# Ledger of designs, part 4: VH-VL binders against Peptidoglycan editing factor PgeF (pgeF)

Target 1, 264 residues: Peptidoglycan editing factor PgeF (pgeF), of Synechocystis sp. (p74606)
Amino acid sequence: MTMGDDLWGWQNINGSPYLTCALLAPWPHAFFTRAFYPQLPEQLITYLDPQGKAFRVKQVHGDVTLTATEIGQTPLAPDSTHPPADGIISDAPHQGVWVASADCTPVLIGDLIGKRVAAIHAGWRGTKARIVPKTIDKFLALGSELKDLRVALGPAIAGEVYQVDPWVALEVGQSVQAVQKLATEEQQWDHLSTMVNPPVLPDAEPEKYRLDVRRINQLQLLELGFAQEQIAVAPHCTFQMEELFFSYRRTHTKEVQWSGIVSY
Below, E stands for the ipSAE of ESMFold2; O stands for the ipSAE of OpenDDE; V2 stands for 0.75 times the mean of E and O plus 0.25 times the DockQ between their complexes.

## First folded at step 1 (VH-VL)

Design c06 (framework fv_canakinumab; at its last look DockQ between E and O 0.07; V2 from the best seeds 0.00; counts 0 for: pae E 14.6 > 2, placed apart)
Fold by ESMFold2, look of step 2:
Structure c06 (fold): chain C 264 residues (1-264), chain A 122 residues (1-122), chain B 107 residues (1-107)
Amino acid sequence: as target 1 above (264 residues)
Amino acid sequence: QVQLVESGGGVVQPGRSLRLSCAASGFTFSHYGMNWVRQAPGKGLEWVAIIWYDGSNKYYADSVKGRFTISRDNSKNTLYLQMNGLRAEDTAVYYCARGRSYYGSGKLFDYWGQGTLVTVSS
Amino acid sequence: EIVLTQSPDFQSVTPKEKVTITCRASQSIGSNLHWYQQKPDQSPKLLIKYASQSFSGVPSRFSGSGSGTDFTLTINSLEAEDAAAYYCHQSNSLPYTFGPGTKVDIK
């Protein structure tokens, strides 16, 4: 089975590059780059489905996923035209679900049989709160089967450059149940640091660590029973690839790129 | 269980050299900073040297700088102290101590070995 | 180099009585002060980290306080097994230094 770069393809619209994932080939989808700024989902969806309707939320780094119908039923966030959430799941054809990111992980999900799609914004806070597993639970409650789901974890800040405080690394790592169940913090640190492709890495600055948030989300999915073949993890780093992506960690500015997927 | 076992101590004449080893087990050695601390007979504790988890940074007490070299072999889970130009005042029990700071320096010492005695006398 | 002093040098204390040990730094070290216990013929053990934080498995009768230059280790009800030497240690600046130790005996 294929992992890494061979699942990921660069596409082009009018000279502007965007990324697609082979696991999501049945659905129109994109991880757009900074080249599409300042276009919004209402414009971007025309590249994917000219008749599609775009759905988005006011991201608050939480653990809530709303259906497209629930978006219309949920009170708006303060000073926003959108309800607060960090994930969206489709409930009808021709719905485009979208998340914005600049280092946090954009997660796109498709259901091969149930036809639902989702987009999730998974930063370290949402990952700690297990937004991805909670969204999978919502798919299952709506009648999906785990074996039919395909998940793509898009461009985000890479673990090798994502410096964090020790408590962040540990608490996000504890969102993996196998880690949380270990009796001591020493055992938890050792597990997070010694497994294959470890999510916790050393940092040159004393008493700092580096955290691979995409790897933590991948571990959460594997723990739910996903096969490795159902999960694609982009190797692309938003911080390091400055020509392609905005990064909040790099510039401390609020520009974002959008990622979206359209149901059929 | 974290274990640190020092070896290589003994009686040696002034001016000679000696190499101490500390065998580590029960934890991922390459992820922790390591220290040497010594205690002269009837005296208190004296910090001697620190080495970062990856061997990149090394620091020494002034009393040993230029004469002692701390090193580590992460493939063998072993910490070393090369002691050159030994003097009577270097007579002490030498302890290997693990730094608490994971993936960093080891500024405070959470686990200690049992120590190895170095005696420098004519 | 940061010099640590401890007082008293030694203390003979009846069981169940409160023991207070002080450590003074020659310059401010914030909370970067740690306490170790060394029982006879044993290696040191960490008791208190960062002035006031108890290390794992340390009995609740041990507590630490202070910041800046003045620090205190307290044993609220001395047990027989607490007869030991106690050392403060600063990790604020290289070279790291220890206090000279306080020996606690039971009478």
Scores: ipSAE 0.000, ipTM 0.441, lowest interface PAE 14.6, mean pLDDT 91
Fold by OpenDDE, look of step 2:
Structure c06 (fold): chain C 264 residues (1-264), chain A 122 residues (1-122), chain B 107 residues (1-107)
Amino acid sequence: as target 1 above (264 residues)
Amino acid sequence: QVQLVESGGGVVQPGRSLRLSCAASGFTFSHYGMNWVRQAPGKGLEWVAIIWYDGSNKYYADSVKGRFTISRDNSKNTLYLQMNGLRAEDTAVYYCARGRSYYGSGKLFDYWGQGTLVTVSS
Amino acid sequence: EIVLTQSPDFQSVTPKEKVTITCRASQSIGSNLHWYQQKPDQSPKLLIKYASQSFSGVPSRFSGSGSGTDFTLTINSLEAEDAAAYYCHQSNSLPYTFGPGTKVDIK
């Protein structure tokens, strides 16, 4: 069973829509749409928290998550304005953490008790590298408890239209521990293709597959012990909803929408 | 070498039940999905059912859904087909066939048994 | 379900001649089309997998081609032992389905 779509709602600023998730209601947050391009987190933060400071990183499709403090302490490479990472965890009030995405999965996390929030950029590479589980581990290391975390997987390219090569599908699929433990690739394919809401499906094009990156991230979270109720997966597809979202797969342009959450 | 040996076929009256077995050898049985495919006399091939390697998934052709049950015992390297409510149109040679997915798609049938004849007749 | 059709239904061929069998799918199945050979009073045997890949032990005279909806099995220089029924099969989606078969006889 999947959580109802009623967890997701549309808001607007001056007629421009953005998406929110009921699971993250305690925190100012937004999955912004293309309507807000080319505004940056430094501008967007004002819509969520006038006192907020925006944090972002140079996304590199990796598995590194930095705290806001670490961002300030990390030496910058020449000609870089932000440290390389794909996840950010807040460590003080009024910190807005942000990730940019087109088709990649933006993940927002809130801790009901610990007060920390996070934004994660989870493309297929980051997902393969288990960036979300690693970020969760960092939460726990900082004193958070799993039961207090709420996770929202935002708009991304849907599995039904995200065509990938077989090895990508398999490698990303193998990031799920239950899949990796299976003895043969055939078993792994079977598992990935036949489970409820399968993350991998065959494509009509020969030797191509459709990959649901959000589903993989969900499965990773479930394996950590998250309850279904702690995880919300957006049904919105960045590829199919062209009026609302940018999609690299669709246009091959580098326009992105920002997703952010602000700590109290 | 891969071997599949079907058994349990015979002549039965309509409405009766029959259970087929397929003994597998020469490969790790628990690693492969298994299928039943049948062939009516003088006719073509018809896929009947598939069961996943661990029994977690089962699928049936519409023609047998609700009447046939596919199962397996991996500890015995045996595939089963419980056929209830048999009809004349179920008359066929029933083949056990190993399923393979080379590229993550559906199953092809790379090895077949010799088949066992099921005749449903009044 | 995906419906497969084959052509021709039957053909009688002189040894050493080329045989061509076609299989068409009601919708695109990519390369998830397989060919089986069934000789008289024998079980089917996998011949070609995924449209064009020969299965182990299959003579080189057998070849497959095609993608999407149209597929072809070719026997280059028919031998007497090739007298059999040939079936195409799709594994793209459940329920799995077969073509009606093509019977190849030797003149």
Scores: ipSAE 0.026, ipTM 0.614, lowest interface PAE 2.7, mean pLDDT 93
Fold by ESMFold2-Fast, scan of step 1:
Structure c06 (fold): chain C 264 residues (1-264), chain A 122 residues (1-122), chain B 107 residues (1-107)
Amino acid sequence: as target 1 above (264 residues)
Amino acid sequence: QVQLVESGGGVVQPGRSLRLSCAASGFTFSHYGMNWVRQAPGKGLEWVAIIWYDGSNKYYADSVKGRFTISRDNSKNTLYLQMNGLRAEDTAVYYCARGRSYYGSGKLFDYWGQGTLVTVSS
Amino acid sequence: EIVLTQSPDFQSVTPKEKVTITCRASQSIGSNLHWYQQKPDQSPKLLIKYASQSFSGVPSRFSGSGSGTDFTLTINSLEAEDAAAYYCHQSNSLPYTFGPGTKVDIK
């Protein structure tokens, strides 16, 4: 009758909780909570793989994904020790790829056969720019097959609470090809607000809407030909689960939590 | 146990106002969106309005938009429906219902109050 | 708005007989369809959520199925206490809507 067991489970390290996804069980991985602040990927990877090397980027809310090798070949971002990008794909064993979030969607991906993994930082800007589909295209270019990929969309700000301007909701929605193909913006608004599990919700404040960025990313994956069983979407909201997650929308503070996955 | 108890119903003349209350107990009221659903005598269910858990969002059925206002007081565990410009077609039992979402933000109604009757007649 | 239609509008059924109620949506709503039971002079009670998931405490004789636009509520062996009106409800988009109801009576 039901879908079966829970895909998402809480784990613990020395009293500090972190989240895992059953679809990613073959790879050491974690969506860490605020309890691990201020530990960085270089320290956090030791919980997942003692032999692992951590890779991270200067997140700029764009659509660029780099391989671990490309990170070493890319010029550093201004005032940073890391190159500008919002996604990372492994290209050797024992590479941990990491993204930071405080409302934006952390996306972790594993390839069951090709053994490569990825981490993506997908806020509304990156989602509008289709960073997740572009990263999937890069997997395929590296030799992965779509049927072997497993994708987890982690804790992020829920659509229920994510107030945005109309142009943000519309432009993010237009990143979905089925929406973009509609003849008028009126038809696009109607579709985004009435489709199955609609990504755009009404707001009591005039000229405001609420946007489900995880749902848009899920729709982009489904358009690429992913089966529903290959995608896990976390039910956790960073804004509403204050004890577990930092949320920029809630506090306007600089603290983040990290999500990472390690290759074989 | 979850309990929802409506009050404030009665007989009122067309064009007048009435305010309904729903007292909630047995759960953390501030964590749930709340709804009003009505049922005219001998008729089916009609959804009226929703308010999010923190009062930050509200939505109304077209039949009541501009006349009814949904509100809540989380410190008192109480939901309200302010009904202005009442019409004969607003005659119904008004139910308070707890909104529950397991996936996305769409709400099903897992617990309902006993209802309070509003009769609009001269 | 999404319109829900139910069939039949009324059934008179012998005890222990199987009852089938259908609900159709004017557009696809995935599995965002829920079933409620309302006994005479009582408030509605949730039976089935998300097309096929039983709510806590609901007898196993009640089951739901379907997805997209076509949904079914089944009572495998009707008991006297099951005489009631049954309503489907979609939570896919606002405004929320209910079906017109199906009344089930005992012969």
Scores: ipSAE 0.494, ipTM 0.810, lowest interface PAE 3.0, mean pLDDT 93
ESMFold2 (binder alone), look of step 2: mean pLDDT 92; pTM 0.946

Design c07 (framework fv_canakinumab)
Fold by ESMFold2-Fast, scan of step 1:
Structure c07 (fold): chain C 264 residues (1-264), chain A 126 residues (1-126), chain B 107 residues (1-107)
Amino acid sequence: as target 1 above (264 residues)
Amino acid sequence: QVQLVESGGGVVQPGRSLRLSCAASGFTFSYYGMNWVRQAPGKGLEWVAIIWSDGSNKYYADSVKGRFTISRDNSKNTLYLQMNGLRAEDTAVYYCAREAHYDFWSGDTPGAFDIWGQGTLVTVSS
Amino acid sequence: EIVLTQSPDFQSVTPKEKVTITCRASQSIGSELHWYQQKPDQSPKLLIKYASQSFSGVPSRFSGSGSGTDFTLTINSLEAEDAAAYYCHQSSSLPQTFGPGTKVDIK
């Protein structure tokens, strides 16, 4: 996939690699690698914007996106210093919004005209619940226009290795409106497995499937009216690229990498 | 066909060593955390040890810590349990078990044991 | 270590009667509780995962409920093939632990 490779570039800070996307060039941003562990958003933002303030949430695999202002107004999650949510939208300059991942898809968004940015944590549960479309709805409610938005789907566990139960693949697939409107589950399975760049792949193990969560999120965005040129999908797999990324599926550890974007 | 097949059990005297193997087939072994679970004759299930999918981390029940070593060879789709300093109380059927789909971020951490081997009997007697 | 307790330890039940087995954790484990069935001289088999999610191929008469510290396995209408030992298992923290088991017999 030459187009996806052309959009993504490796950068370096003090010998440590991080990934950027050309569609997000107007904003300081990064998909950081494991090399930056154990640095947190409050330290990482200084590499992007020395004047920036970092915002993060207690990720709960839901469909809630909060603005930076709403984060200060929302009760804290139990045993946490942050409120529960899985997405953040900036509402002032010099705000860095951050999500952690170790297989789930980090989604970074920028508004070329309205200047607001967002970071979303989109695993299979959040994708099923349509957190990305709900965040786009929130951009529109705040005054953004769809044509001005640029979306990057960062390093995540690839469909080629993400083995799931049939019900997970079907329910996540059903979050795509074109799939949901099909009359039978048999037709839904057929569509998900035979369409161009299918989000559901066969697995050698009986009664298992492989799921491309980034592809499902891309399909959700295309259904909202995004042009393909507004969406970048990283070719990088967190499970397979162990030198660069933590992967929960691989190690079952709590180490994560952070992805963030800063408004101006 | 998804299968786990244990081997290496037998009768052994106290203080000696035994190595159990668990051969996996029909699935991508390197995607899954693997466990050993044992059951003494007429008793309940007792968890023994876990090894993560890439072999990077391991954890043991206190009853076997320092005596047993769990390991895996992903190129051979095989799980091992090296048992040293065997005691009468280690007498049990030893099961190899695969963790069901588990995902830290989705709240499915560490999963149920969806596939079990047939078990291999280890008898520690004088 | 998280201790799981099961009640009852044994019950003999008439066919088609409803059976309930309780599992209690010494501290909150969220929904990280799983139920297994073990018939004599056989390996355990997964019935219910994550407190309430039925495993594939398991008859609909089996259901699970609960969260935190209190969990229940229900067999809505007992069949002869359900005579077995039933175990709860927590995966919330290491070391992982099993309950002591409940033996269900048919009258």
Scores: ipSAE 0.013, ipTM 0.522, lowest interface PAE 7.8, mean pLDDT 89

Design c08 (framework fv_canakinumab)
Fold by ESMFold2-Fast, scan of step 1:
Structure c08 (fold): chain C 264 residues (1-264), chain A 124 residues (1-124), chain B 107 residues (1-107)
Amino acid sequence: as target 1 above (264 residues)
Amino acid sequence: QVQLVESGGGVVQPGRSLRLSCAASGFTFDSYGMNWVRQAPGKGLEWVAIIWYDGTNKYYADSVKGRFTISRDNSKNTLYLQMNGLRAEDTAVYYCAKDLSPYSGYDEDYFDYWGQGTLVTVSS
Amino acid sequence: EIVLTQSPDFQSVTPKEKVTITCRASQSIGYSLHWYQQKPDQSPKLLIKYASQSYSGVPSRFSGSGSGTDFTLTINSLEAEDAAAYYCHQSSTLPFTFGPGTKVDIK
């Protein structure tokens, strides 16, 4: 349980719901629902900033974050090739940065003083590769300070329903430095399953576990020195909230919802 | 520790059939697409076939279409390649290769793990 | 199908020299180009994914660049252990295709 669950609010555009987070109130932002499919970032940005330009990447479940400049000077046309990456940081005003998800965690970040924003696609592979900490390092390299950053971890598949093989749970868990430093895998399993709000839960099926990827990302942020008040974790599960979200684990289809945030 | 182990290779006469198996361990087999890639002696790599994570979608190279059938048994963590109407040109080491994507051909289509290969020789 | 062409087909190189391998696609594939290394009697191993992203554990002397139809793999300072065949692979569309390979030997 986190106090951050009351920070999340539902909004509507023409009867279609989308989610916002109070920690990101300074920036136009949204975690859009399935109701907006098949609209793309280039269309969705008009709901957030009429002057905004949308930036997106070809998501590859890796650990690379690009600035808007590194993507190019112009928002890519629908028929253009997008560079491979899983995160985007703004480097000018009126830039909207976007990630798609259907169970993977969309992470939106804003810098209160530096005015930069970021969007990150964090599935289990990217989380294992520490894409969120690497993106924070890139913010700091660009002149941001940790104390000025606000992070929202959006709707994703909940740990209670995300069944995985033991090696996935262990390797994702090992991305947390406190876990990696433990001497044995048995100690690592014990820590991951008994800590406060454990990211690894037992499963009824033998030789399976359930993994909370959002919790792992939250732990990585706390290790970097973030205060709990700088981080909001959505209570929404994409698998269980079928009317609101697409979920790859539930349907095995390629339909996605988009999350984005716009700099000013 | 991801491991892919191919078996079923051997020497066969032209026109005969052979079935290859690939035993997978160390990852959630039923969540990833799988591929077969072959390499003729002293030659380069040639992609053969793909199967989605749940077995619902398959695609083949033109050179094997209609003769080879890719399949999987997710309960046994095993990938198969049924090879019918074998020709001398099918002589190669056959590798199974893990795709990072459940939907090979749509997303994350690089081969992060390969088996050791199994040799198929179609002799005259 | 998309045809990949590699240049050179063979190169013998002195240790510490820079090696450049080119892969050209018959039509635009964006960034959907990957590089593999295959040592004698071994399975291929992924080096570079999506044109320029280094795979985990790959030495920093390996780098990739390019987009569209023209791609390059660079080995900044060749080591003896780098003697191998190198293959590009496109994943832009089915059927997936590989380049014919470039063999790199040490003098």
Scores: ipSAE 0.012, ipTM 0.422, lowest interface PAE 9.1, mean pLDDT 88

Design c09 (framework fv_canakinumab)
Fold by ESMFold2-Fast, scan of step 1:
Structure c09 (fold): chain C 264 residues (1-264), chain A 122 residues (1-122), chain B 107 residues (1-107)
Amino acid sequence: as target 1 above (264 residues)
Amino acid sequence: QVQLVESGGGVVQPGRSLRLSCAASGFSFSSYGMNWVRQAPGKGLEWVAIIWHDGSNKYYADSVKGRFTISRDNSKNTLYLQMNGLRAEDTAVYYCARGYEQQLDYYYMDVWGQGTLVTVSS
Amino acid sequence: EIVLTQSPDFQSVTPKEKVTITCRASQSIDSSLHWYQQKPDQSPKLLIKYASQSFSGVPSRFSGSGSGTDFTLTINSLEAEDAAAYYCHQGSSLPWTFGPGTKVDIK
């Protein structure tokens, strides 16, 4: 589910398109397209803030979010020069925080008063593990207030094409408190498939479902007390918009696009 | 505790079909990608196929593509390999092996079954 | 596809000696290289993941190193129970591939 296409706008650098969100206008930010591959965050940050320092992690589909300072204090992943995590929160000015995606949801967050920013990699596993709510808890622990936060859920695989097994749909759906509190799995399925803008859709193939991971993340945020006006959900599907985005589901290749936001 | 058990192997004539199964227990089967790996008598390991945790993606070695089909039933904690058009070169012990689902690029196989022997002979 | 080569093919070693096995990839795989041990008539077992990380329960005499295209598995002091075939495996790109194996025997 999207809330107004006018929140999302295309920008251009030397013929290469990238996406921005009006809710994040106070911060230099971008959801970059495949046109910028193979540029890395250290290069991409120069388009947003030439004085900014880029921070990134080795994404492992977990629920850990690190501050920029904690990244320097955390042991490196075995196959990387970066520590394992799926989210980053800034803790000083001029820090750009970045996540890679090719179907998983990139989530960018800004704090209007505390000036902290975050980037989160939220695939179905991270969504099930509630990485976005856990990152919000970390904002609050650092002194942010919920009312000052603005959240953008960027381009990701759309629910209408994301075919999954029943257990994936159910377990991701159970991450929503309203669903988890229902007495039976039959009631949970009914709620997930019949609620307004349902996150679980029927599939033509028997014993398969389609899952809207961005909608689940939106529901998690709403349950934390966010107003609809604080959350923007991109209408863009990485699987269907092949000219603009890499999609692992479509190609089974590991090329990614980057999304980032810079603190001030 | 954590266990994979293959079955369905046997002696079969060239050109015929066999279906292998792998029963998983002691872990959340539906959270892991699963692999089939084979080993011909006296030879090394050869990767055959992978299926994602949710059944959404599959990939095959060129030597079996078009003849073998990998599938899974998460409600039964069971992995399958449908083998059609069997050849003498398919004679091997077939292992199922559990992989990790961490961005898909960096799989390792930490749990292996005991294997089931497939012999293709005339 | 990424091709893995191993050396030596075969090694006969006196107990307590150091064993070194190398694995070379046809292109860079970063640290996405894993080592497996297979004893006679048994299933393969994971020893080392991501080039250098010991899997749980694996004796400290086993260690791995390397990155990019060149990788090494070391057994610092060979025990009788270590007589086995050793295989490297790359998880960097599909199709997954294994090295041809190195057989380690005890004199």
Scores: ipSAE 0.000, ipTM 0.416, lowest interface PAE 11.3, mean pLDDT 88

